# Designs tried in a protein design chat: VHH binders against Fructose-bisphosphate aldolase 1 (cfxA). Part 9

Target 1, 359 residues: Fructose-bisphosphate aldolase 1 (cfxA), of Cereibacter sphaeroides (Rhodobacter sphaeroides) (p27995)
Amino acid sequence: MALITLRQLLDHAAERLQGYGVPAFNINNMEQGLAILAAARACDAPVIASRGARSYAGDIMLRHIVEALAEMYPQIPICLHQDHGNNEATCLSAIRHGFTSVMMDGSLQADMKTVASYDYNVDITRRVTDAAHWVGASVEGELGVLGSLEKGEAEAEDGSGAEGKLDHSQMLTDPDQAVEFVQATRVDALAIAMGTSHGAYKFSRKPDGEILAMRVIEEIHARLPATHLVMHGSSSVAARLQDLINAHGADMPQTYGVPVEEIERGIRHGVRKVNIDTDCRMALTGQFRKVAMESPKEFDARKFMIPAMKEMEALVRDRFERFGTAGNASKITVIPMDDMAKRYASGALDPAVATAKAA
Key: E = the ipSAE of ESMFold2; O = the ipSAE of OpenDDE; V2 = 0.75 times the mean of E and O plus 0.25 times the DockQ between their complexes.

## First folded at step 1 (VHH)

Design r4 (framework vhh_rezetamig_d1; at its last look DockQ between E and O 0.39; V2 from the best seeds 0.00; counts 0 for: pae E 12.2 > 2)
Fold by OpenDDE, look of step 5:
Structure r4 (fold): chain B 359 residues (1-359), chain A 122 residues (1-122)
Amino acid sequence: as target 1 above (359 residues)
Amino acid sequence: QLQLQESGPGLVKPSETLSLTCTVSGGSISSRSYYWGWIRQPPGKGLEWIGHIYYSGNTYYNPSLENRVTISVDTSKNQFSLKLSSVTAADTAVYYCARDTYFGLSEAFDVRGQGTLVTVSS
């Protein structure tokens, strides 16, 4: 089965009577992939397999892992997605290596540290979008800088994160500007900055509207009802996972992530892709620690990975259900990238925007 | 306020099927945010997760009980039910229906019923 593009998958998610969201899980190794696809099979859910800017396994390995998974689970549409591409070369390299979707993060310069200008963002994102669409690959753009509204700063993940103090205006996507951005770049999905950040330490308290600005998503959706929105840094960092880790030899400070209910709120307002990485990490490492503590003589890594995978699988299944992803894999017939390219060329996939409403 | 209430017989004979119903009030079970499940506490033991169901009908069971457990949901009645077949004395416990906010493994239920004692005895 051919890998599915992000655009096709998210179109499907949006077109359903009750729109749903698709979690994008980071895949760094075989075990993560297996856990995700096991969950996908169990839930009949399509998958976004995401790789961060700096790959643990590398492009070749990850491609082959995903190809293997696709072969093992031919009934499950899998989107292989490059997360937070920093320049044209990175994005095109991913496409060359079989990625069906790429994110051009033009919110930052190529160094993945310096906040970029709007013009920079538009220009580089448009170039990537044009190139990707020629071959049928999908493109996610980012407008605004991911970061903590509490701290006024970003957290770096996989080498990507703004350095220095950030103004709130930088960390919140402007809804009117979003309209212009989508029109200018023709991205297939738009990552929104609304106070989320990468990592486990997203919030110092249970988030409210002051530090998690879900209103931004709603406002953008009102202006761009046909544009697929993406929530980054949207692990929930559940207390259960924290407890699992801390009960078994860790000293993780209490923290808060994005409540699942808020993600669901986003999904009701045009969010179709939800990036989740930290939760998966915590699930895995929590069980690693548990095994290590409870079985101090165990030295076979498989004995650690088996329960780790099960924990991650459970998490993934939960997200598939809650986001409405479950039950949709079987409803999708994957369109090859070459055919997607034709659709792009025809203009059929050009962005449709609504008139801006006063905030 | 969300309330859950267990109902069913308090006495079941060995090899028979334990059957309980949970009635939910003050909220709908047709929510994406929650699972609806059953837990039990045998005398002198800790809580054991039995399983849960999503409003869509998808079920998830404790592997140790999977072959004997059936959970069903009736969204029209705002109820869900438990069937446990081939019961033995080991199945004697206080049974709770509960709302699950985490996928089955956590036993983390934020709202549960008062519980009902089910005794397996000849």
Scores: ipSAE 0.069, ipTM 0.569, lowest interface PAE 3.1, mean pLDDT 92
Fold by ESMFold2-Fast, scan of step 1:
Structure r4 (fold): chain B 359 residues (1-359), chain A 122 residues (1-122)
Amino acid sequence: as target 1 above (359 residues)
Amino acid sequence: QLQLQESGPGLVKPSETLSLTCTVSGGSISSRSYYWGWIRQPPGKGLEWIGHIYYSGNTYYNPSLENRVTISVDTSKNQFSLKLSSVTAADTAVYYCARDTYFGLSEAFDVRGQGTLVTVSS
């Protein structure tokens, strides 16, 4: 089966009565891909397979891993997505290599560290969106800067992300700017700053209240009903996984991510794509360490990898179930990119703007 | 008030299948927020996670028990059940059913039953 575009997948997610979320999992190696697709098959879930900005797998390697997975699991729609593209060349290269979706991250300059102006973001994102839509690929844009509301600081993940301290207003996407941005760029999906941060070290203390700005999510969703909202930095950094790692010879500081219950609330308020990377890395690392400590004479890497894949598969299955992704793969008929290109050209996929809150 | 209650035979013969049922009252088992699972405590040992199930039927098992354990859910009766095959004296333990907010670590269980002693003996 052909790879699915992000726009088609998230349109399907949004058309259900309350909508469902789709997790986007970073794939850095074969084992992660196998674990993700085994979980997708078990849950009848479509999935977004994502390449991060500094993923060591590279575009070509990930394309071939995902093609192999699509052949092995032909019943599962897979969106192949380039996360955090820093310029036009990166985004178009991903499309040339077979990606069905790209993120143009114009919230940062091409160095992926320096905060960009709004006008820079609009201009570069519009150029990428025009080119991607001509060939049927979907585009995710980003408005706002990711950071932790608790710390007032920005954190980087996989070589991307703002550096330095941010004031509260810089950490939340302005709804008026979001409407203007989407009208100007015509992006299919919008990553918004809603209080999350990247990386394993998100919060120094356990969150005990609302950490996502639900009012911002709801307002942007209501005003942009045809544009899908994206949540970055959505790993939970579960105490279980931290304990697994630290019980087996590590010294990872106790930290907290975004509770899954909070992500579920975000989905009810309009979030459709949920990016997860850190949790998957922790699941693999925890089991590698456990095998090393409990079986000091083991030298067969497969004996480390198999339990690691099982741990990650369990995590991925949990997210498919709790986000409502489960049960939907069999309900999707993939539209090829050439046909998506015709839909973009016809205006059928144009952004919609509502001036009053949808009821 | 959410309550969980184990039921099933307290004595099982070696090589037979141990079967327990957990009845949930005061709340629905059909919840997106929770898993429903089993843990046990053998005499003189710590707690051991057996597995848990989501209301959809999706199961997670302790790898050491994976080939012997089956957990099932019956949403119409608000119950979930454990079957552990080919039991030996090592399976003698107090068995608890529990609501799990994450994976099957004992720290992740927020509501537990009172526990039921199962003795494997001829």
Scores: ipSAE 0.005, ipTM 0.451, lowest interface PAE 9.9, mean pLDDT 83
Fold by ESMFold2, look of step 5:
Structure r4 (fold): chain B 359 residues (1-359), chain A 122 residues (1-122)
Amino acid sequence: as target 1 above (359 residues)
Amino acid sequence: QLQLQESGPGLVKPSETLSLTCTVSGGSISSRSYYWGWIRQPPGKGLEWIGHIYYSGNTYYNPSLENRVTISVDTSKNQFSLKLSSVTAADTAVYYCARDTYFGLSEAFDVRGQGTLVTVSS
């Protein structure tokens, strides 16, 4: 029943004959956790349970929710991940509370709004990685900031994200810097900036491969084949989710997320972790609103939440199927963090850099 | 040019199981892009969504029917099916099979069969 580390899970995802992606779902309450794990059982899929930078549940509550879920679903490997850590204290506190994976987001300063220098990012990320690997925990880093190439702007969500105008060099991860960064920091996973942004208000039209700068993914993977790539800001924001919410009392502007087919393309080219939060919240809230509108005399919270959880479960199952995650939980034997620590200490998990061949 | 065609008995006795099959032609049900579902229209009433299935076997049902409904898929025959148990006269309706791109508890479909009347009567 030991929680799986992110490194082990993403290594497994990369080592299959057909590499797969793992959606990382934010959990803020029991209902989200139950919906995600019901989907995982139905699909035989491993789970990344994520705490966002400004989650109201916090580390202690989330740890206990995940422990309960692991007891209820003992066949499902669960990675407990802290997302968008703003400093080393945040990351180490999460590890102390039982998280098997943390993200140090050194692409921004501690305010999570101001773009940080490369040197700042390397320094703070290396400090987190050194400490985390001592105890076997995995570390995700970020190079570049989230933003829309179409608009040259980003919006904050969940307490994380640059604000204001960004230029090309801030919104796309430089592959040369990515190699240097990974060698200097030894991160297990690297979140890449490819023109996406957080939140439901991502694009003014349906994005394609040019808008997402898919070439960045391909070049980074070719040069860092053993470093797992992470897509942030990757909710699809399907039109029907927007319609569900707006038909039932919301007024959300029309917008587009990342099409699932573009996420699938990213997975084929080295993306192994895909952060999903907005889609899940829209599914849950949209169905909740539908019950509220259709049953105006209803006051029992469970009558709202049960159908909402089923809508979220349907979304989560879809992501497990489309990302190729389905069918893999039963193929995994969890490696305890103490044994992962020995693997890090041996150098077996050190970064690998591919030698570029002349084209 | 996808076509869906319902087949099955048009008369079912009360308390028995209604069973229908949808045959898909002009396309494959093994597509990652689509869900395959059933809707019905009782006499004088609007359309009611029953549920749908992804080709992997994952099912999604109308909560009001979920205890009585089973939808299944046979990818080797390019078919999917509906079973509705313990039927009553209230289950008399025109039943349609349908395709949709929406994964959730959907109330809309983009392609529909012609429909088949199923009457529940002794």
Scores: ipSAE 0.000, ipTM 0.351, lowest interface PAE 12.2, mean pLDDT 83
ESMFold2 (binder alone), look of step 5: mean pLDDT 85; pTM 0.870

Design r5 (framework vhh_rezetamig_d1)
Fold by ESMFold2-Fast, scan of step 1:
Structure r5 (fold): chain B 359 residues (1-359), chain A 123 residues (1-123)
Amino acid sequence: as target 1 above (359 residues)
Amino acid sequence: QLQLQESGPGLVKPSETLSLTCTVSGGSISSSDYYWGWIRQPPGKGLEWIGHIYYSGRTYYNPSLENRVTISVDTSKNQFSLKLSSVTAADTAVYYCAREYSFLGDRSPFDYRGQGTLVTVSS
């Protein structure tokens, strides 16, 4: 299996005129993997297959699912990424199991609940990055208060997970601190706080203006041109998916996520990796509920799973098209991790800091 | 063979409520696969999305119109309706009812659209 590293994939995304974004979809089971890769093949799109820290299927099963998908879809570069690694052991274990990319989330302590100091984040992220780069794996770091991304209820809700509420401005990543962090840690990608929240419980009303702090995205991108920016919590929580679920026996309150138009703007301003999980969960669950309600005599689990995969495939295909990911898989020649390790060792992949308009 | 047909008055006085009904034929409105919506085109301008409704009765509106717009559905008659209150000359437009796919992201294509009905706001 020849999987692509996150660094190579996002470098390709950034090298294209206009640039493009790459969605990172969580894979918890075979059906999600099949839906994602069917969409990727249809769109000629590379993809990031993401494992959450508490993924349902477990490390070994997800590795084999992705290996099987890589064999079935050899034309599609797949980045196998460990999301929200809570410590060195978790990140290095993922690499040992064949992951090509890891996230060291040093914004929280190892319990994934307690906010960590900046110094803790720098130290642990630097240690993981050094070790990962020795073997050619890519590292994503995080700077800012984004909350827990494992579950909707475990994610920060309107800043309530911290001491008191946070103003929108208090949730934005400081560009000066981002430059210092990347110089110290040498991460390949950086998740920044740019005004997004996570899970199914986002906004109580439809957004009518700019949600993302484009100035922050643009400034960090301009100052760190070789470091790729990451959006977490980028599900749109589309009204139709809420309605699909609620029309078939659920009782979810009406909420609004990040409009796809805002994600498109972020990509134009330097975002390269876009994490999506909640939308896919809603697409599957909505169709499971629909089959159960509309076909009370159905007992074949496949008759539940097939419409669910089709709903998810359509959503994934839409994101590949709208992020500009479509049409790029055939343009990529995968570099093996051993060769990426040599590039890291040479300094060719070191962070770049732009300080002046000249030189 | 799915067809959508707008009906309602072509002339509405300023400050009154604009009321339109869309009749769906050749298919059922009671489907979880679709939203049923309204869009308009003022003279010389582009299309503006007004809102849509799910067959359950759940509604989503353009924020710029939310305080004036109400969309309702009657599944027994296979119809859905638009009410836009406190109209002004700026609400003069061709109004279309449309079916939208529910499986697409924040934007959905209008796969079926009525022929449109001109509504003029004038005394």
Scores: ipSAE 0.000, ipTM 0.230, lowest interface PAE 13.8, mean pLDDT 81

Design r6 (framework vhh_rezetamig_d1)
Fold by ESMFold2-Fast, scan of step 1:
Structure r6 (fold): chain B 359 residues (1-359), chain A 123 residues (1-123)
Amino acid sequence: as target 1 above (359 residues)
Amino acid sequence: QLQLQESGPGLVKPSETLSLTCTVSGGSISSGSYSWGWIRQPPGKGLEWIGHIYYSGSTYYNPSLENRVTISVDTSKNQFSLKLSSVTAADTAVYYCARKPGYSLRGEPFDYRGQGTLVTVSS
């Protein structure tokens, strides 16, 4: 099988000079999966397939879609990843169902709304990591304030009145805390606050100057060289896709995401996993709207989906190229989870901690 | 600072393959931020996108030309090349090599181009 753990995939990404990044794409339906894997085949790129919305497709359907894709594209290493697990039961259930990677999001309590304490995050993430590693699965943790969970805004729990959209200084992860967290939990990958959000927070005007806090990324990477950094909320929200949507009967407000050039900078400084969701949804929606407007006599859903898949495939191919993922699938020999479990047990995959030099 | 320079024959016979090379100076072709491609302008007509390539070798071609076009990259020489097979008089044009920023399957605008080289197809 071509199923790969997150740890093996991101270790491979980090072994190159300058390293490369791997995009993690949500799969919510069959067509998204087909577009992603067609692009991966065309680019010779490994891929992280993130579980989509549970309430939309359902757990069983999404599992089988991804398993079918792995059978159809055996030459492509696919990391099966469950994003934003809310507790041990959710994460372990995913592993039992064949997922090779899970995210334990201990920054929130199990309700995924109430902010958790640091101690809660450490404890639950450590417990999931221990259990996952015993069977060879990888774990991504999360530390820091990554923006708004619901409205693209944040509210203070204690203190002054409600705080609106978070500025960049309020969203940065403390490198000392990151080191302590990784030593305590032994996670393989860490999502940090570096000037982005979970995709809920977007810029209302074209951003000028530095978008990502590169110094934070660089310091955490230097101090945790074996732990892979993760960017959430990394869609670019390209003007082209906004124009495509709005030219065909929509009224999407002008907004700006994270420029791909800034993501490329992050990859040069230690980012290895890049979560992308919004851009793919925009590509599909834009083409659906175009067919509806330009071909009012069309009623075959496939005639809507085929150009939508082509638009998404083109976007996914571009991200594989620009992140340096392209050309690497054929260079990877997948290590089975049972063998990864032995590597974890030996201590070979334990976190490495280095002391940063004084300024 | 960035300069692109086309090179190749000014005359090609019908049915033969046109081969052009672009030499890039003042910038690296192995940068992941850009793709590199070819556009042409027949006498008295508008610009036509031919195709583009990323440093990894991944290619995108104009559908009307894709069965005749091959674009390749040589990162060691900081060059990329165009081969257009089975040429006819309709392929007579000024050919430009160019840098393309950002995502697109469909030949979105190029931001830098060479001066151009005239290729005439005649016996």
Scores: ipSAE 0.000, ipTM 0.288, lowest interface PAE 13.8, mean pLDDT 80

Design r7 (framework vhh_rezetamig_d1)
Fold by ESMFold2-Fast, scan of step 1:
Structure r7 (fold): chain B 359 residues (1-359), chain A 123 residues (1-123)
Amino acid sequence: as target 1 above (359 residues)
Amino acid sequence: QLQLQESGPGLVKPSETLSLTCTVSGGSISSSNYYWGWIRQPPGKGLEWIGHIYSSGSTYYNPSLENRVTISVDTSKNQFSLKLSSVTAADTAVYYCARDEGLYWSGTTFDYRGQGTLVTVSS
């Protein structure tokens, strides 16, 4: 089966009766890929396989891992996505290497740390989108700066993200600006700042109410009904996984992520792509540490990795079910990139702007 | 001296649930980094993987059987069990319990297995 583009996958997600979300999981090695696709097969779920901002696996390695997974799991549509591209060259190289989707993160300059101007973001994102659409690849853009509403500060723990203190206006995406940005750039998906942050240390206190700025999500979705919203930094950092890690020789500080219930609310209001990395790394690390402590004579890395894969698979299955992704893989017929290019050229995939109020 | 032994009824009526138990000796399920599973061979056909379980309770099932299969583990008895619901004549097979390294998504890395038990679904 050919790999699926992000636009086709998220259009399918949006067109279902109540809409569903699709998780984007980082793949850094073979074991993560096997765990994700075993879960996808069990759930009949399409999936987004993501290259993270860090260069651990690299584009070439990830492409070959995903091609192998596509051969092993031909019933599962897989979107191969390059996350946090810092410039045109990075994005176009990913497409050349076989990626069906890229993110141009123009909210930051090419160093991926310095906050960019709005005009810089529009210009670079438009250039990448034009080039990607010529060959049928999808583009995700980003508007606003990820941060924590609790602290009022941006985080840069997973290799990208603004550094320093942000005021409230920098931490939430302005819906008027989002409409202008999408009209100017023609991106297929938009990551918006809605009060979440990258990395494992999202909140120092247990959330006792609404975490995400739902009104921002609702308003942007209502005004851009054909543009898919993306949540970055969507790991829940479950207490169970923290406890598993700490019971086996670690000292991870108590912290709280985004409750899955809040992600489900976002999906009901137009979120279609949900980026998860930290939860998967915690699942692997927890089981790896458990094997090391309980079986001190074990030296076979496979005996560490197999329980780790099972723990990660269980987490991935849960997210497919809770996001509504489950049951949808068998309902998708993959459109090749050449045909997606024709759809872009015809105007069929152009952004839509509505004046209607949020539902 | 790891040994696996199947036990359960040799005859099951259509629409009923098949229940088999595997008893492990010479090794411990709870202190093992292996998966424990079930495979079957219908008359005149090849081996078919049913599913496997880790000591934590995490399971993988054959997608064609997922709706009917439950595998569970009882570490206190050093046993694991298979329940296959709504059986038909097509479920007639020799059933084996096995230790699985879990290296392949297909569940084909069995390094020890039981002697097998014939289960006939009559009618």
Scores: ipSAE 0.000, ipTM 0.123, lowest interface PAE 20.0, mean pLDDT 80

Design r8 (framework vhh_rezetamig_d1)
Fold by ESMFold2-Fast, scan of step 1:
Structure r8 (fold): chain B 359 residues (1-359), chain A 122 residues (1-122)
Amino acid sequence: as target 1 above (359 residues)
Amino acid sequence: QLQLQESGPGLVKPSETLSLTCTVSGGSVSSGSYYWGWIRQPPGKGLEWIGHIYDSGSTYYNPSLENRVTISVDTSKNQFSLKLSSVTAADTAVYYCATRYLGSEKYPFDYRGQGTLVTVSS
């Protein structure tokens, strides 16, 4: 009852009058899971519990943590999602272990470092999507190889003025290519480059002006009305959390993320899944450091983690409210994966393409 | 060996339309495996993507230039062209024609011509 597919969840998010966004929070341990689900219960919010590509918590461990959470919080629909799957084996292993959703990240090769060709991305994403849909699991794809190329170079290009480099605003997903990719792969959700690369690397300067290319988001959404758009790297990196960390013996450099106001605008224009990891890690770390500094005789790790969970819960509650996720858990009746498989097989969930050149 | 060569006036008056042509050799502009477009570099500034055109006829333009720019293809001459209307001194730049193989991991372009300087002055 508790485990929902990404496709069902995001279809529900999109059907509401203005639509709402659903945060995807990375879960690496029990404490993060407890904080997220306590917040979800308080807000009556469905949630995406995400395993990151670099997570030390394997798919088996995360499945059992989420199963325990589903038993403790039976009214909350939880989507169990494998983020940034590097190949078919990783994605299918997650599904075999009970995940209801996977991301096939074909923008990188299986090493997760080497940039992949567009044809490689189409081929591997299509293969994973076919297999996942046979068993009712949803698939998120990624288009925007340039987002993966931006790592350290994104910081150098931002305000550097160096010749031979493209401005950040030029590195946006082409809507025509997005339509082609979705028609070829049949993914349920698509991560696109819409200015979020700077958010992923966190700005060294406070952002001025528009961060997200709303026109690109709106155009792709209009042309692909049945495919849900995904924002990666959507932590805000709040000054309060940086101050909390640095006041207690850390030396985190000043950075800026994606303002929550810009994420809210993206949701109004068609974004349905919002990936958040860094903010949650900062909330935990900040409180852990505070206890360590203020209580130097404390050795019980539980005394460090309880305030950390409380800090993270407050942040998660804020995101459920601001994204419009709050109040929706009680409105969802979960469809089991076996029934979702029948819907995929019938063609009812196939991509839709609309003529929307003028949006 | 694919080659792109820009041609057009080096001097354009303010308020006029800048017209540049790119001649393609060693390949076909009607090939569906490529898209074709333009990029520019104003003096002392970074590269600015202008736009590109797919074989489908779909055009994508930089939003800051969208109401002034048109990119078109002439398959009979194996050329594609840029028209930029209502030019001002801010449009002074080196203009490059460029292309991308649709299977390329480089975006927006994986190849460009040598560039041509366009100065907007009276």
Scores: ipSAE 0.000, ipTM 0.136, lowest interface PAE 20.3, mean pLDDT 81

Design r9 (framework vhh_rezetamig_d1)
Fold by ESMFold2-Fast, scan of step 1:
Structure r9 (fold): chain B 359 residues (1-359), chain A 123 residues (1-123)
Amino acid sequence: as target 1 above (359 residues)
Amino acid sequence: QLQLQESGPGLVKPSETLSLTCTVSGGSISTSSYYWGWIRQPPGKGLEWIGHIYYTGSTYYNPSLENRVTISVDTSKNQFSLKLSSVTAADTAVYYCARLDSEWGPTYAFDIRGQGTLVTVSS
């Protein structure tokens, strides 16, 4: 029944030999939650259950869905995370409603469209981090703005993300700023901009190893060895799921996401949290369309949802296995938030900064 | 149980086109859960992924072979086929058909494969 904080979960991920990554899946309804936790049980995997910034389900509703899932699957540590919090009020509301982790996305202003100054990001993220740590909740921050290196633009996914075209410098996280930001804010995890974009329309051609700036991950991890790195926009936009959707009356353009092999490379270099939303939405939609087209007399929503849950469960299980999350749930003993608050207060969870040479 | 079986000529002349067919039995090729592909193993070397196909006809090819490879599917016969053009001695290998669970999966990520068929490129 106990929900786990993001910091405890990702510390465990980092302590395993070679480390592992933990997928963060958006949950908008009961069926998504059931599919995710069925996969987690099958894989013995901990999981991050996320609410997107413009979530269909409000923070109160998602809290109760996840609490029910925690009761049904008491062997699985679940982190309840608010993704892309646009201001202090959103983040603190999530914590007040029982979330164990929040993201303060200060790379954008409160409208979640206008690029923010560095100083704004530091100030707002530090305020949220101080308040969250007082009660034992974890905080993820972000530097840089998600965008596609191929197009030089960013897409809004679930009502979050920069709109319009960005300079290359705005699409990649500066390692020097990352070190300064983490020292100033004391965030537990850092979302890095490495050339990936939110949403289903990421790339016009099949990606290769140069699509993501792995050098940025490598340098930031080397300089911040105790800070957990986060990849946003990490759906593969699987061609199989595009084909499934389009075979049943849709007209989704062929696009490519981030190859799972590139995500695996990121995990080897310090990525611990991997955000996945679009792939799950495509899995559900593909099966809904298939049932509607092949069974025109069917009106029972459950007959649509059952195949959709199976499709999503298979995808979620694959990600637990490929990220190395599988086999780890049984190795974790959840630390209550009150005890995490004491650890934050003691300085035991303070950021570590590595120097290139002795000063 | 699901079984895959390769069929085609064991000997192909240099510059000609290699044609292989895989027959799927014990289950349907018309499934949204899997891809159907070809991998090969040259003598004394590791496995090399050639390409794979989704039952709707969408294809994915190894970039190093892309200009010579065509994979097709025939859902009515529960079969899929490989054509490799302009063969040379370097194309001599044991060829396997396989079921794959991901379009981004590594060359070795398959849960079911055929027994393999040796193809020799020689005059």
Scores: ipSAE 0.000, ipTM 0.205, lowest interface PAE 16.9, mean pLDDT 81

